Miniprotein binders against Protein PET54 (PET54). Designs and how they scored, part 36

Target 1, 293 residues: Protein PET54 (PET54), of Saccharomyces cerevisiae (p10834)
Amino acid sequence: MKASSKAIKLVLDHLKSTGRVLGSVESGNSATISEKTASVNKQQQLQEKKPSVLQYRSYNPYLVKEDFLSILPENLYKKRGQFTNELDFQLMKVRDPKYFQFKDQYYLFFNDYNSLTEYIKLTKHSRINKIRVKMTPLAQPLPTLLTKLQRYSKNLYNAFRSSEQYFEGLNEKVDVSGEFTTNQLRSILDSVEEIENKSVLVWNIPTKLRSHDILNYFWFYNIRSSFKIYWDDEMKRNLRFISFENSHDAYRFKRNYHGLLAKELLTLSEKGDAADYSLEMDDSKILIEHLSE
Key: E = the ipSAE of ESMFold2; O = the ipSAE of OpenDDE; V2 = 0.75 times the mean of E and O plus 0.25 times the DockQ between their complexes.

## First folded at step 18 (miniprotein)

Design J4 (at its last look DockQ between E and O 0.45; V2 from the best seeds 0.00; counts 0 for: other shape alone 2.643 > 2.5)
Fold by OpenDDE base, look of step 18:
Structure J4 (fold): chain B 293 residues (1-293), chain A 120 residues (1-120)
Amino acid sequence: as target 1 above (293 residues)
Amino acid sequence: SDEVRRLLERARFLLYYAQWLIRFAEELADQGDYEEAIRLFNEALEILEKALDLLDQARKKAEELGDPSLAEKIRDEMKEARERLELAAERIQRAAQKLKEQGDLEKAEELLRKAEELLE
């Protein structure tokens, strides 16, 4: 149990520590030696790294890496769990960095452009869940994507800690300094997955249940943090983040309360006079997304 | 402007709520609760229209404030929102067609029409 929190801390501390601007102290020493020869070799390898990221647009939030492997010709006759991956890629589900909502897209990170191109070629006529595969190389610069991912990771980590850390951290700059490696991407994704497994997004929890009342009301769950991310008083809608100390509680919470009427949740709380339930509590259902799903 | 920021945040929130309503409506339809599914699809469509209006209001206000760079960022966000709305409309169309096959012809045709209007 103690080892996992150390790994998250190490990743976050590594993300903080790589912000060392190595200020090269320009030592001013005058030596006039022949500048000519070193100029030629620097020009070559700034070949614009062709995009190695593939974008897949989908409204289906439940796609996994296996769904993208299943469409490869080599896997046509294989069962789930037997898929080979000669074209190694990492899958990322794209979520909003602030609201943690699915953005109807996935990214596939390939090691190189050739692997990406081969994947497109092999899958051009394939279908995922009856939908024709339409994948496009990501047009945005990799640093921009990484900034968004780091922002998501940071905001999710802050939300998992407290409301205060979440709201304070929203305005903090994310430094994307250093070379982005596939290993760093994997480490970020693995660290996010651990938090996602313990975190839910909840729509339409009654506003009468304050954050402290939620902890008491859901006393049988080991809730770590609970707060409103956003609310609209005109629409009478709200989005809450709830994190748990374990993934089992997050799963049970979704299973037990997803799809319930918001009014039914209030009637379970008040042992007392049923009278002053203003009939205006909208027939809104409690909607729960487990972030790992 | 604080007002532009508030409009944008509200629009973003509504877009995500509508997306969630569509997902839940699909789940209800798959469970055989077509009446409630249709209700939620209608609510989602109204929310999507409101979200687009709020984005346009935010754009206009950014232009009135003399911030063309902000107005351009909002136009880019509107484009991204429209691309998500296209996927949402396609979902509603597929669900409405499925609901039509299962008996509520009138409401399914209304949803189809509204989904087409969102794609215009």
Scores: ipSAE 0.628, ipTM 0.828, lowest interface PAE 0.8, mean pLDDT 81
Fold by ESMFold2, look of step 18:
Structure J4 (fold): chain B 293 residues (1-293), chain A 120 residues (1-120)
Amino acid sequence: as target 1 above (293 residues)
Amino acid sequence: SDEVRRLLERARFLLYYAQWLIRFAEELADQGDYEEAIRLFNEALEILEKALDLLDQARKKAEELGDPSLAEKIRDEMKEARERLELAAERIQRAAQKLKEQGDLEKAEELLRKAEELLE
């Protein structure tokens, strides 16, 4: 009953991206047009593909896709552009949905189970950083994984907006509107990556610094959101989320402050009140995780 | 219950902090700053001991509430935390050996003594 609305929206989206198209012949789009027509008419089921998931446990939070490609046989690795198309996978670093902390594991999402099985066979005797790999097909059901990923994505998005949205959203149900497909996965991971690039987690900024003190001290950074996620009164440790308007500010914030003694942060301020905080922060270090790293 | 959930949440927070202490200490050790690396590993041991205490309290409360399945899951978390504690202790011994190789024998002995006091 809404066929004409779809056609109008398609034309408007095309005009926004490419300008006016009044009589152009699109030879390069013939296969794409055919697939779209088939998807609309009778081949809806062929467009729903479930990823096959491989789990890798590691204490190392800095592994990147190249680390998982470099353990393939050397001749296949050197030709990875051609081989990668057949063993294409997306790498995900698994993080806690509430604290955004690394959970000592990665997921590799393959387009099909044969690709996953071939990867396991090819890497069975390989090592990453001298540690023997143990690649395990995921035992957890895919719907459970989708729910956790959506929860992580929503909590991160809320934190990027404000403290209020983060805390109000912690117990909100997430909407699972469809099957977990490779296209849905790509969309979620891309949107999460944009926010992660602009965000840091910071341990041990002195807890007596109020939000406006943080903004004033770090005024050279375009901070979008900053708030404490958790504080432990006995151990005198806290975790703060800070997001920036751009990824360069997140990067240089970590570069400038990671490993600094918390009391040194107070002494870098020319504000007299900074001395009052030094008595309560012993020799704790400011530790910073840039979420894109 | 809320009490068990709060104990677990605090324990997991401390476990995440200890993970970062260990990672940063390993970075310092790779750069040759073994004295500071040992100081951070020792802090990680203290944090892990507290996290284990909280997990044990949560396990006991789960048993009092008649939830043995939850208590068993908490025991698994405690086992993982003990593995991290053993890792940190191993790293301290390794860093102290490197200090001895650099000729800082008195510092190496002092730092090992402090680590042993924290472990029991």
Scores: ipSAE 0.708, ipTM 0.848, lowest interface PAE 1.0, mean pLDDT 76
ESMFold2 (binder alone), look of step 18: mean pLDDT 80; pTM 0.766

Design J5 (from G3 with T36Y; at its last look DockQ between E and O 0.76; V2 from the best seeds 0.67)
Fold by OpenDDE base, look of step 18:
Structure J5 (fold): chain B 293 residues (1-293), chain A 102 residues (1-102)
Amino acid sequence: as target 1 above (293 residues)
Amino acid sequence: SDEVRRLLERARFLLYYAQWLIRFAEELADQGDYEYAIELFNEALEILEKALDLLDQARKKAEELGDPSLAEKIRDEMKEARERLELAEERIQRAEQKLKEK
């Protein structure tokens, strides 16, 4: 059990260590370097690094890498688990950096632009779940994407720790150190995977269950953190984050409570007085997203 | 503006909730519970309309503040919300048809 805390610390220390302030290069006054070198530096036009990221818009939150591999011609007659990936890409589900909600988008990260263009060519007439594939090169700069992903990672990590760290951390600047690399992307994705596997988003938990009461109420789950991310008092809706010490509890929590009426959850708590709970919240379904799904 | 920010946060929250309602309604429809799926799709429509109203308020305030770039971003969010509303309406019609076939 002691091994998990070291891995998290290593990821944190790696996130901290990459914050090397590029030192101020001293403006050495050497005036005389001749006009000829100025002309060559102009032709290093920043070749706008051709986009290596595809955007796929989908309302389906459950797409996996295999769904994107299955549409390749090489995989047309293969079963799931036998798919090849000659073009090598990373799949990312796009989530909101603050609320962790799925944003109806996937990104496919290719190693290069040629692989991206080949993938578009090979999949142009394909369908995912009967929907015609429409992928577009991501128009946003890679640093902007990296900033959003780092914000997501940091906010999720803070949420996994405590409500206090989450809310305080929302106001903190994310230091985007370095050039965006596929390795940095992979490292960030791998760093959140364990947390995502242990974390759920929960709609419509009764507001009367305070964050401290949730741990006591769900005493048979190893809950690490639980708090409201957002609430709307007019709509009587709330979004909560709940994290667990293990992924099995997160899975069981979704399985047991997803789709239940909020009132049914309250009646399971109180052996005692069904106090005057305002009936209007009670008909709302508890909706649970496991962040790894 | 803090007010524009609050309106956008509330609108985005409602959009995410509506997204979840639509998803859950689709799961119910796939299970053959078309009646309750239709109820949840209708709730999602009402929430999407409220979200669109909040986005439009935020857009108008962004224009009043002289931030046309923010106003344009909000228009894009409003377009996405309308596309989701149209999707929910199509899903209702399908569920109603399936309910009549039972």
Scores: ipSAE 0.627, ipTM 0.845, lowest interface PAE 0.8, mean pLDDT 82
Fold by ESMFold2, look of step 18:
Structure J5 (fold): chain B 293 residues (1-293), chain A 102 residues (1-102)
Amino acid sequence: as target 1 above (293 residues)
Amino acid sequence: SDEVRRLLERARFLLYYAQWLIRFAEELADQGDYEYAIELFNEALEILEKALDLLDQARKKAEELGDPSLAEKIRDEMKEARERLELAEERIQRAEQKLKEK
């Protein structure tokens, strides 16, 4: 009884939102205009659905959407593409909202439950990098997930602006009303990706290198923001957020410095000639995560 | 409690660091640099043991405060950390075997 009601409600909501759109044309091919309008309406309706979510646990932070598509039977996937057109799901790498660190899991957001169920069926015997795939439906309530995603997005945006914005924003509430549609989710993920492409997390840059020292030493990079997120005085380890004006700088920064001994960074800098770099002598490695990895 | 929150924040920081040590060590082992990989895996073990100690302190405090749901969540985090520790130990053993083969 209610199955058709849900579909009718989605269509009615879309029609109401379209009624205010400018861009109506009076002189043109009606068939052409009708085809364009119908195509946009179908795309809108598909994006208004509540997403169905699969969780995939993995220690590998480098998985991309193709890794999850390549395990589908090629011929069966093309047959099933009629359910969701080109995109069967949106992939999200799960990161901690405060430290932006990978949490050993991915979410796959499907447009509907049937697509989710079919993906599970088609991949139950598949492997990614010789590890058997195990996909599980979302265990946590969707509003809880959406709150964490918005918290992550806000914290990342604040970090991209400045240290002060990041730390002040940690305690601010995020207002989440109702559930995200697939359209809203895509928008949030796209905006976050732009910032992630330009940002790195860096372990163990020596504390002697203050923010202005980092700007001076790394002058070859167009650094936008740099500050320590957290440091541990006992273990003498720290985590720094660094963002750049462009993604190429983030990429080459990781390429050039990942795995370098922290003491070697002091040796390479003008300040590293002074005896004070010996006060931070340790065998710590500079480890770098590009957030878009 | 602020004490439990501080313990958890520090433990999670160290867990993330250990995870990166393990990832880098695995990269080195894949390149055949087993001596360096073993060094990094051993550092990861040290960091994981400290993180587990902090988690255990947080769990005990949560139980003292009468919050069994928080204590259970902390026990789950401890289980995950122990799994990482066991993984690192297995990788050390494998890397040592590979080194002897050379």
Scores: ipSAE 0.656, ipTM 0.855, lowest interface PAE 1.3, mean pLDDT 77
ESMFold2 (binder alone), look of step 18: mean pLDDT 87; pTM 0.865

Design J6 (from J1 with L21I; at its last look DockQ between E and O 0.75; V2 from the best seeds 0.71)
Fold by OpenDDE base, look of step 18:
Structure J6 (fold): chain B 293 residues (1-293), chain A 102 residues (1-102)
Amino acid sequence: as target 1 above (293 residues)
Amino acid sequence: SDEVRRLLERARFLLYYAQWIIRFAEELADQGDYEEAIRLFNEALEILEKALDLLDQARKKAEELGDPSLAEKIRDEMKEARERLELAEERIQRAEQKLKEK
């Protein structure tokens, strides 16, 4: 059981270590290097690195890499699990960095612009789940994407620890150190996967169940952290984050409570003084997202 | 402005909630529970309208503060919210048609 704490520490130490390479290049005054080198440096026009990221907009939150592979001509007659990926892309589901909600978007990260262009060409007339594929090169600069992903990773990591660390960490700057690389992207995605597998977002948990009461109420789940991320008192709705010590409990929690009436959850508690719920919240469905789904 | 920020946070929260209601209503419709799906789609419409009002308030305040760039970003968010509203209306019409076919 001691092995998991070391992996998390390594990710944190790696995030801390990359911060230092702001080498202050001292502007040494050596005036005399001739005008000819200035002309060659002007023709290093920053070739705006052609976008290697595709954006796909979709309201379907459950798309996986295989759905994007299935539309390639090479996979037209293959079954799921037999798909080839000659273009080698990474899929990212876009989530809100603060509220962890799906943003109706996926990003496909290609190694280069040629692979991206070939993928567009091969998939131009394809359909995912009967919807015509419309992918667009991401116009957003890669550093800005990396900043959002690092913010997501940090906020999720803080949420997985405690409410206090989550709320305090929201105000902290995220230092984006270094050039955006596919390896950095992969490292960030791999680092959140374990947390996502252990974490759920829950709508409409009854407000009477305070964060400390949730651990006691769900005593048969190994809950690590539970808190309200946001609430609306006028709409009587709330969004909670719940993390578990294992992915199996997260999965079971979704399976058991997703789609239940909020009032039904209270009746399962022997201690539920049912009295002070507003009728409007009681008819609300508990909606649960497992962050890995 | 803190007020613009609060309006945007509330609007975004409502948009995310509406998104989840729509998704769950689609799951119910796929199961053949069209009555409950229609109820939930209508709830999502009301929430989306409230979110659009909050976004419009935030837009107006951003304009009053002399931040046209923020006002434009809010207009883009309002467009996305309207597209989701139209989607929910189309889903209601489909579910109502399926309910009449039973």
Scores: ipSAE 0.710, ipTM 0.883, lowest interface PAE 0.7, mean pLDDT 83
Fold by ESMFold2, look of step 18:
Parts: sequence; C-alpha cells; structure tokens
Structure J6 (fold): chain B 293 residues (1-293), chain A 102 residues (1-102)
Amino acid sequence: as target 1 above (293 residues)
Amino acid sequence: SDEVRRLLERARFLLYYAQWIIRFAEELADQGDYEEAIRLFNEALEILEKALDLLDQARKKAEELGDPSLAEKIRDEMKEARERLELAEERIQRAEQKLKEK
C-alpha cells in the first residue's frame, strides 16, 4: 500500500457526492421505479410501526396460531390469504423469564390498531376449547412487555449454553430504551423459538442424581445443558432445564419419560438399592414440558 | 421488601408446579385412571394451600411496610390461586363419582 489515506478519503468523498447528484438528476424509468418504490416503502412503513397488542388469558399452554385463526368467521378464515396484511398477527406464549413457565396468557401482536379492533369484533362470540373468548387490549406499557421479553430471551439463551451463564446472567441488567417495531419483535420471537425447540423443563428428577449421573444415564441423547433451576426444600420439588443439540431428542425425551415415577429413574440409573429406595418413599412423577409445545 | 420478594417468588414457583400436576392429573382422568388422578389432584391441593399461605404472608408484610398497592396485587394472585384450588377440588369430586360408577 503506497497511497495516502488523504487520497483515499478524497476519492470516497467524490464518489458519494457524484452518487447523490446523479441520483437526483436521473429519472428515465420513473413510472415503473415509482410503483416498485411505493410498494416497498408501504411494506417498510408497516414493519416499522409499533405493534398493537391483545391479551388472551387461558390455562391451556398448547394453543397455537391456528387456534386463534380458526375462531374467525369461516368465510373470512378461508379467505385470510387475500386479506393477510389486515388481520395478520404474531402469537406469543407468555413465559416467566426465570423459570420459563407458562403464565396462563398469550399476546397477539397486530401491525396496527384497526386490525386489533376488527379482530375483537369478529371473534367476540367465538370459543376456544368450548370457552368463550375474552380478548382485551394490553394494559401494561409496551416497553415493560418488551423488557420482559428481552430478559426471557437472554435467560433462555444463557441456559441453552450452560448453568454458569444462566445464573451469572440473572442479575445482569437489560435496558431497553424506546419501543420495538414489529420487525424487531418477529426477530426475537424467531430466535427464541429455535432454542425452545431443543429444550425441556423437567420436574422431579431425584436430587441424588447429579449432573454427571444424568449425562451418563441419558448417554444416547445429545444433551447440551442440564441443571436445576430451583429446589424447594420444604415441598421437596425441583425444576430442571435440559437442552439438546436437536429438537428430535427433546421430543423423544418427553415421550419416553413424561409421567415416569421418580423412584423408577433411580432404579434404572443403578443409584438406588432396596433400602435406599424405601427411605425415599416418594411417589412423585417426572413431568416434562417441551418448550416448543 | 426483600422478604416480600422471596415469599412471592417461592409462591409463584409452587403455583407453576401445581399447574403441571393438575394438567397431568386431568390427562390421567381422561384415560380413566381415576385413582391416580385423585392422588395427584390432592397433591396439587397441598401445594396450592402452601402457595396461598406464602402469598398471605407476603400480603401482610406489604401492608406492614405501607404498600397497599402491592398488597392488592397479592390479593389478586391469591384469588387466582383459590380458583385453581377450586378447580382441583371439582376434579376430585368428578373423578370420585366416576370411580363409583364403575
């Protein structure tokens, strides 16, 4: 390199100046360009707007977007493709940022307020699982909601990596200035979903099974991370996070062990004998939630 | 303040566990395993009663600290926990009736 930094800077300044001037003067195909530019600008403007939010409370953690689409009038539901932008929404299952547990509610994020009000109008007499729907606009400030989502996303990412990152990150501050756009929200939700597909929450794995014992017994699963999130000494109940290298392992782990007696896991792992087993005297069930479910 | 936070955190953890026990017990009842479903619903009742006790302790301390807004929020959580307790008791009664009808 024999050229001066000043010479390079001057060339870059010239190109920027020439580009600005040339772009202002030329308009040879403005009709077609204007139509394409207008379409792109409209789509960009919709994506940059603040979402309007509906809240739906339900004890059922298994609702999916189709459950909320299917309660639209049948003729509108079947024609939704033609009107996607008007009634399109993003569905979010609300989970506790620390324990990743379902909080008995969902948020529906609409691109604008008119879409939100039309959805309420069209669904006010509908039912989900024989329960009449009651959709309400979100009462809490949107920045508060987005901060909580950001905290959830960070904690889940850390848990996916390791116990140490999860616990170190719990008190790390996450400040969100301003508001998220619909694009930013979609990006966060997509990232969270990828990790949720590979993760389970497990109640009641016996505490005498250390992490090494769990990895050894479950050697035919590609476990990425496994640790206790919480233990209650009085009730003797615990919650464990387990993540896998792939979503199939998370699915089959739940299929194979959900509902198993916790003491049977001790027997299968060869950690207990008859005397130790009887001292346990615990009929607790292993209960498993696949986070993508 | 720190004690109220700890009481609330533990209560909410127990509420999450009770939610899962109830859901699993309902699956068993749907499969006709009423005896095990009743056992699990009773476990959920025990856990919900403990969670309500913790919430009540947190509510009392919030009032002692002069924070009636926080105390009212805790009362709302207690109401939701009582609704889950009533659900579990209803499910026990239904499962017991079904067991008798065998």
Scores: ipSAE 0.692, ipTM 0.869, lowest interface PAE 1.1, mean pLDDT 78
ESMFold2 (binder alone), look of step 18: mean pLDDT 88; pTM 0.875

Design J7 (from J1 with R12H; at its last look DockQ between E and O 0.55; V2 from the best seeds 0.67)
Fold by OpenDDE base, look of step 18:
Structure J7 (fold): chain B 293 residues (1-293), chain A 102 residues (1-102)
Amino acid sequence: as target 1 above (293 residues)
Amino acid sequence: SDEVRRLLERAHFLLYYAQWLIRFAEELADQGDYEEAIRLFNEALEILEKALDLLDQARKKAEELGDPSLAEKIRDEMKEARERLELAEERIQRAEQKLKEK
């Protein structure tokens, strides 16, 4: 069982090692390079790299790459699992970097602008889950997107470790080193996948169950970390992060407790003092998101 | 401003909770539990209204601080929250109609 910790360390060390500060190239004063070369460098106008990212807004959090492939004309008569992807794109579900909540958006990352425009053309009249497809090129600069994704990855990694590392890490600057590449995107997505598979977001766990009590209460789950991300005292609602040592426990946890009344969860714990329940929380449903879903 | 930040954090939290309530209410409606779905949609509406109030407070504070760019971002978030509120109202009406058909 010692092998998994080495792989995570390698990914972290790789994220640290790409922090090569491009050294300040000393401005050597060689004055005399003729005026003619200045005119050619002006026409390398930074052709604003045409957006290679497509934004899809959806309230459905459960869309997968296959849903976006299914709407291609080439796949119209194919079954799921037989879809072709000639345009080669990566799908990203957009989550909040701090609260990990789904932001009603997906990004499709294409290799180039031509592939993006062809995808728009091919899908312009298509529907995903009966909803008319309306996709728009992402107007945000790729570095800004990369910064948000790196923040998400870092915060999720910290949350997966401990409450302390999560809250401390929220104030840390994320160093966005390098040009945004499809390979960097893939590497970040692959790095969070394992953590997402082991992590759940939980609404309305009773406030009486302190973070340390949760591990004891759920003793039959291999919980790695558990803490409140946020709470609202007026609404008496709270959002918790719970991570597990394995994805099976995360799945089982959602399956067993999603949709239960918060009071039902407490009655399962208390052999003892049924005392000071705030009645308003008790009628709330426990809502569980598995981050890989 | 720390006040604007706190208002936005609270509003965003409420928006995310309302989103989850709507999602779960849709799952219940798909299962044919329209009564419970309607209850949860109504709770989501109340939460969305509170979130909109907090966003409007944050917007006003951003304007008072001379940050029109932040105020405009908050207006965009308020628009998205209203679109979600309207969606929840449409879902209630559908669930109420389905409940009458039982």
Scores: ipSAE 0.708, ipTM 0.884, lowest interface PAE 0.7, mean pLDDT 83
Fold by ESMFold2, look of step 18:
Structure J7 (fold): chain B 293 residues (1-293), chain A 102 residues (1-102)
Amino acid sequence: as target 1 above (293 residues)
Amino acid sequence: SDEVRRLLERAHFLLYYAQWLIRFAEELADQGDYEEAIRLFNEALEILEKALDLLDQARKKAEELGDPSLAEKIRDEMKEARERLELAEERIQRAEQKLKEK
């Protein structure tokens, strides 16, 4: 039933928990041109430094930057409305590079180690959704992290283009030359966000449907690519990547089909009521993740 | 290493699916759909048990091949999977109590 007050609140809570990155704008103070120029140069030098990384483990895939800002002391949260750089960080939801699945953790990228250390101190006794936070510096070497992030970015880009490019690209090397800087990190995250906004992962679309069948069945959506990433013959479960030409289609695809019984999906065909006889599909749910969530 | 890789790949796939089942079941329980939530939690338990079996097979093979670093990583993954299994069992009991109170 549509649009109860409880349903509206649940949707709003979901949107707040999405992993989407909102744009940040750095601004100089109302100072002389030389002071603004010096401020801009300092920002650029900080962005070329290696980031300092905090790791936060959580089973909740819907945390957003506000969740990590809201646990700071209120006076610093209010001062953050004045856009200081010392506690500014970039939030990343960690996903598996091959299956694009959430790995129960987030990374917070700070411009320097002092900012990271201050964040730990200020949040030491804080809780997110009543769970005591435990922020730990990432022990993994930054070159290894860069390699994983670039692998994720390339695999996602290839999946967005086609099934063939995705599977062929799994064996291709990624360029890991150069330093892992804050500027490089921001560029990579911006690039993947654009594709994530247009992509979904779907469990349990009936295995008899090939990519052409998917395009015909969902002809109201501007589907860019659709293919099975993996299937398990014994457990009769599969994971499909579907990308769209726009993010609205990805959003409404999840809204319309998440939680639907797989057999009911087949009865929604354009040509009406076609009975699909498949015993293994009778109780399976279509489960959908929008990658920008 | 090819056998260990295949076992791990399949186990990881099943772990991701179980995690999605648990997440969706929790959403249903929050909405008051306790019977369906219990069904999905039970499915997640079955998937987790299979994933743990595959991880155990991979761990044994890694030890046979003399790779203690890989075996330790697999043990850590098994610990995390057991934590998820215990969570699902706890959630089933909570949902059953809520259903009975209705």
Scores: ipSAE 0.717, ipTM 0.880, lowest interface PAE 1.0, mean pLDDT 78
ESMFold2 (binder alone), look of step 18: mean pLDDT 89; pTM 0.884

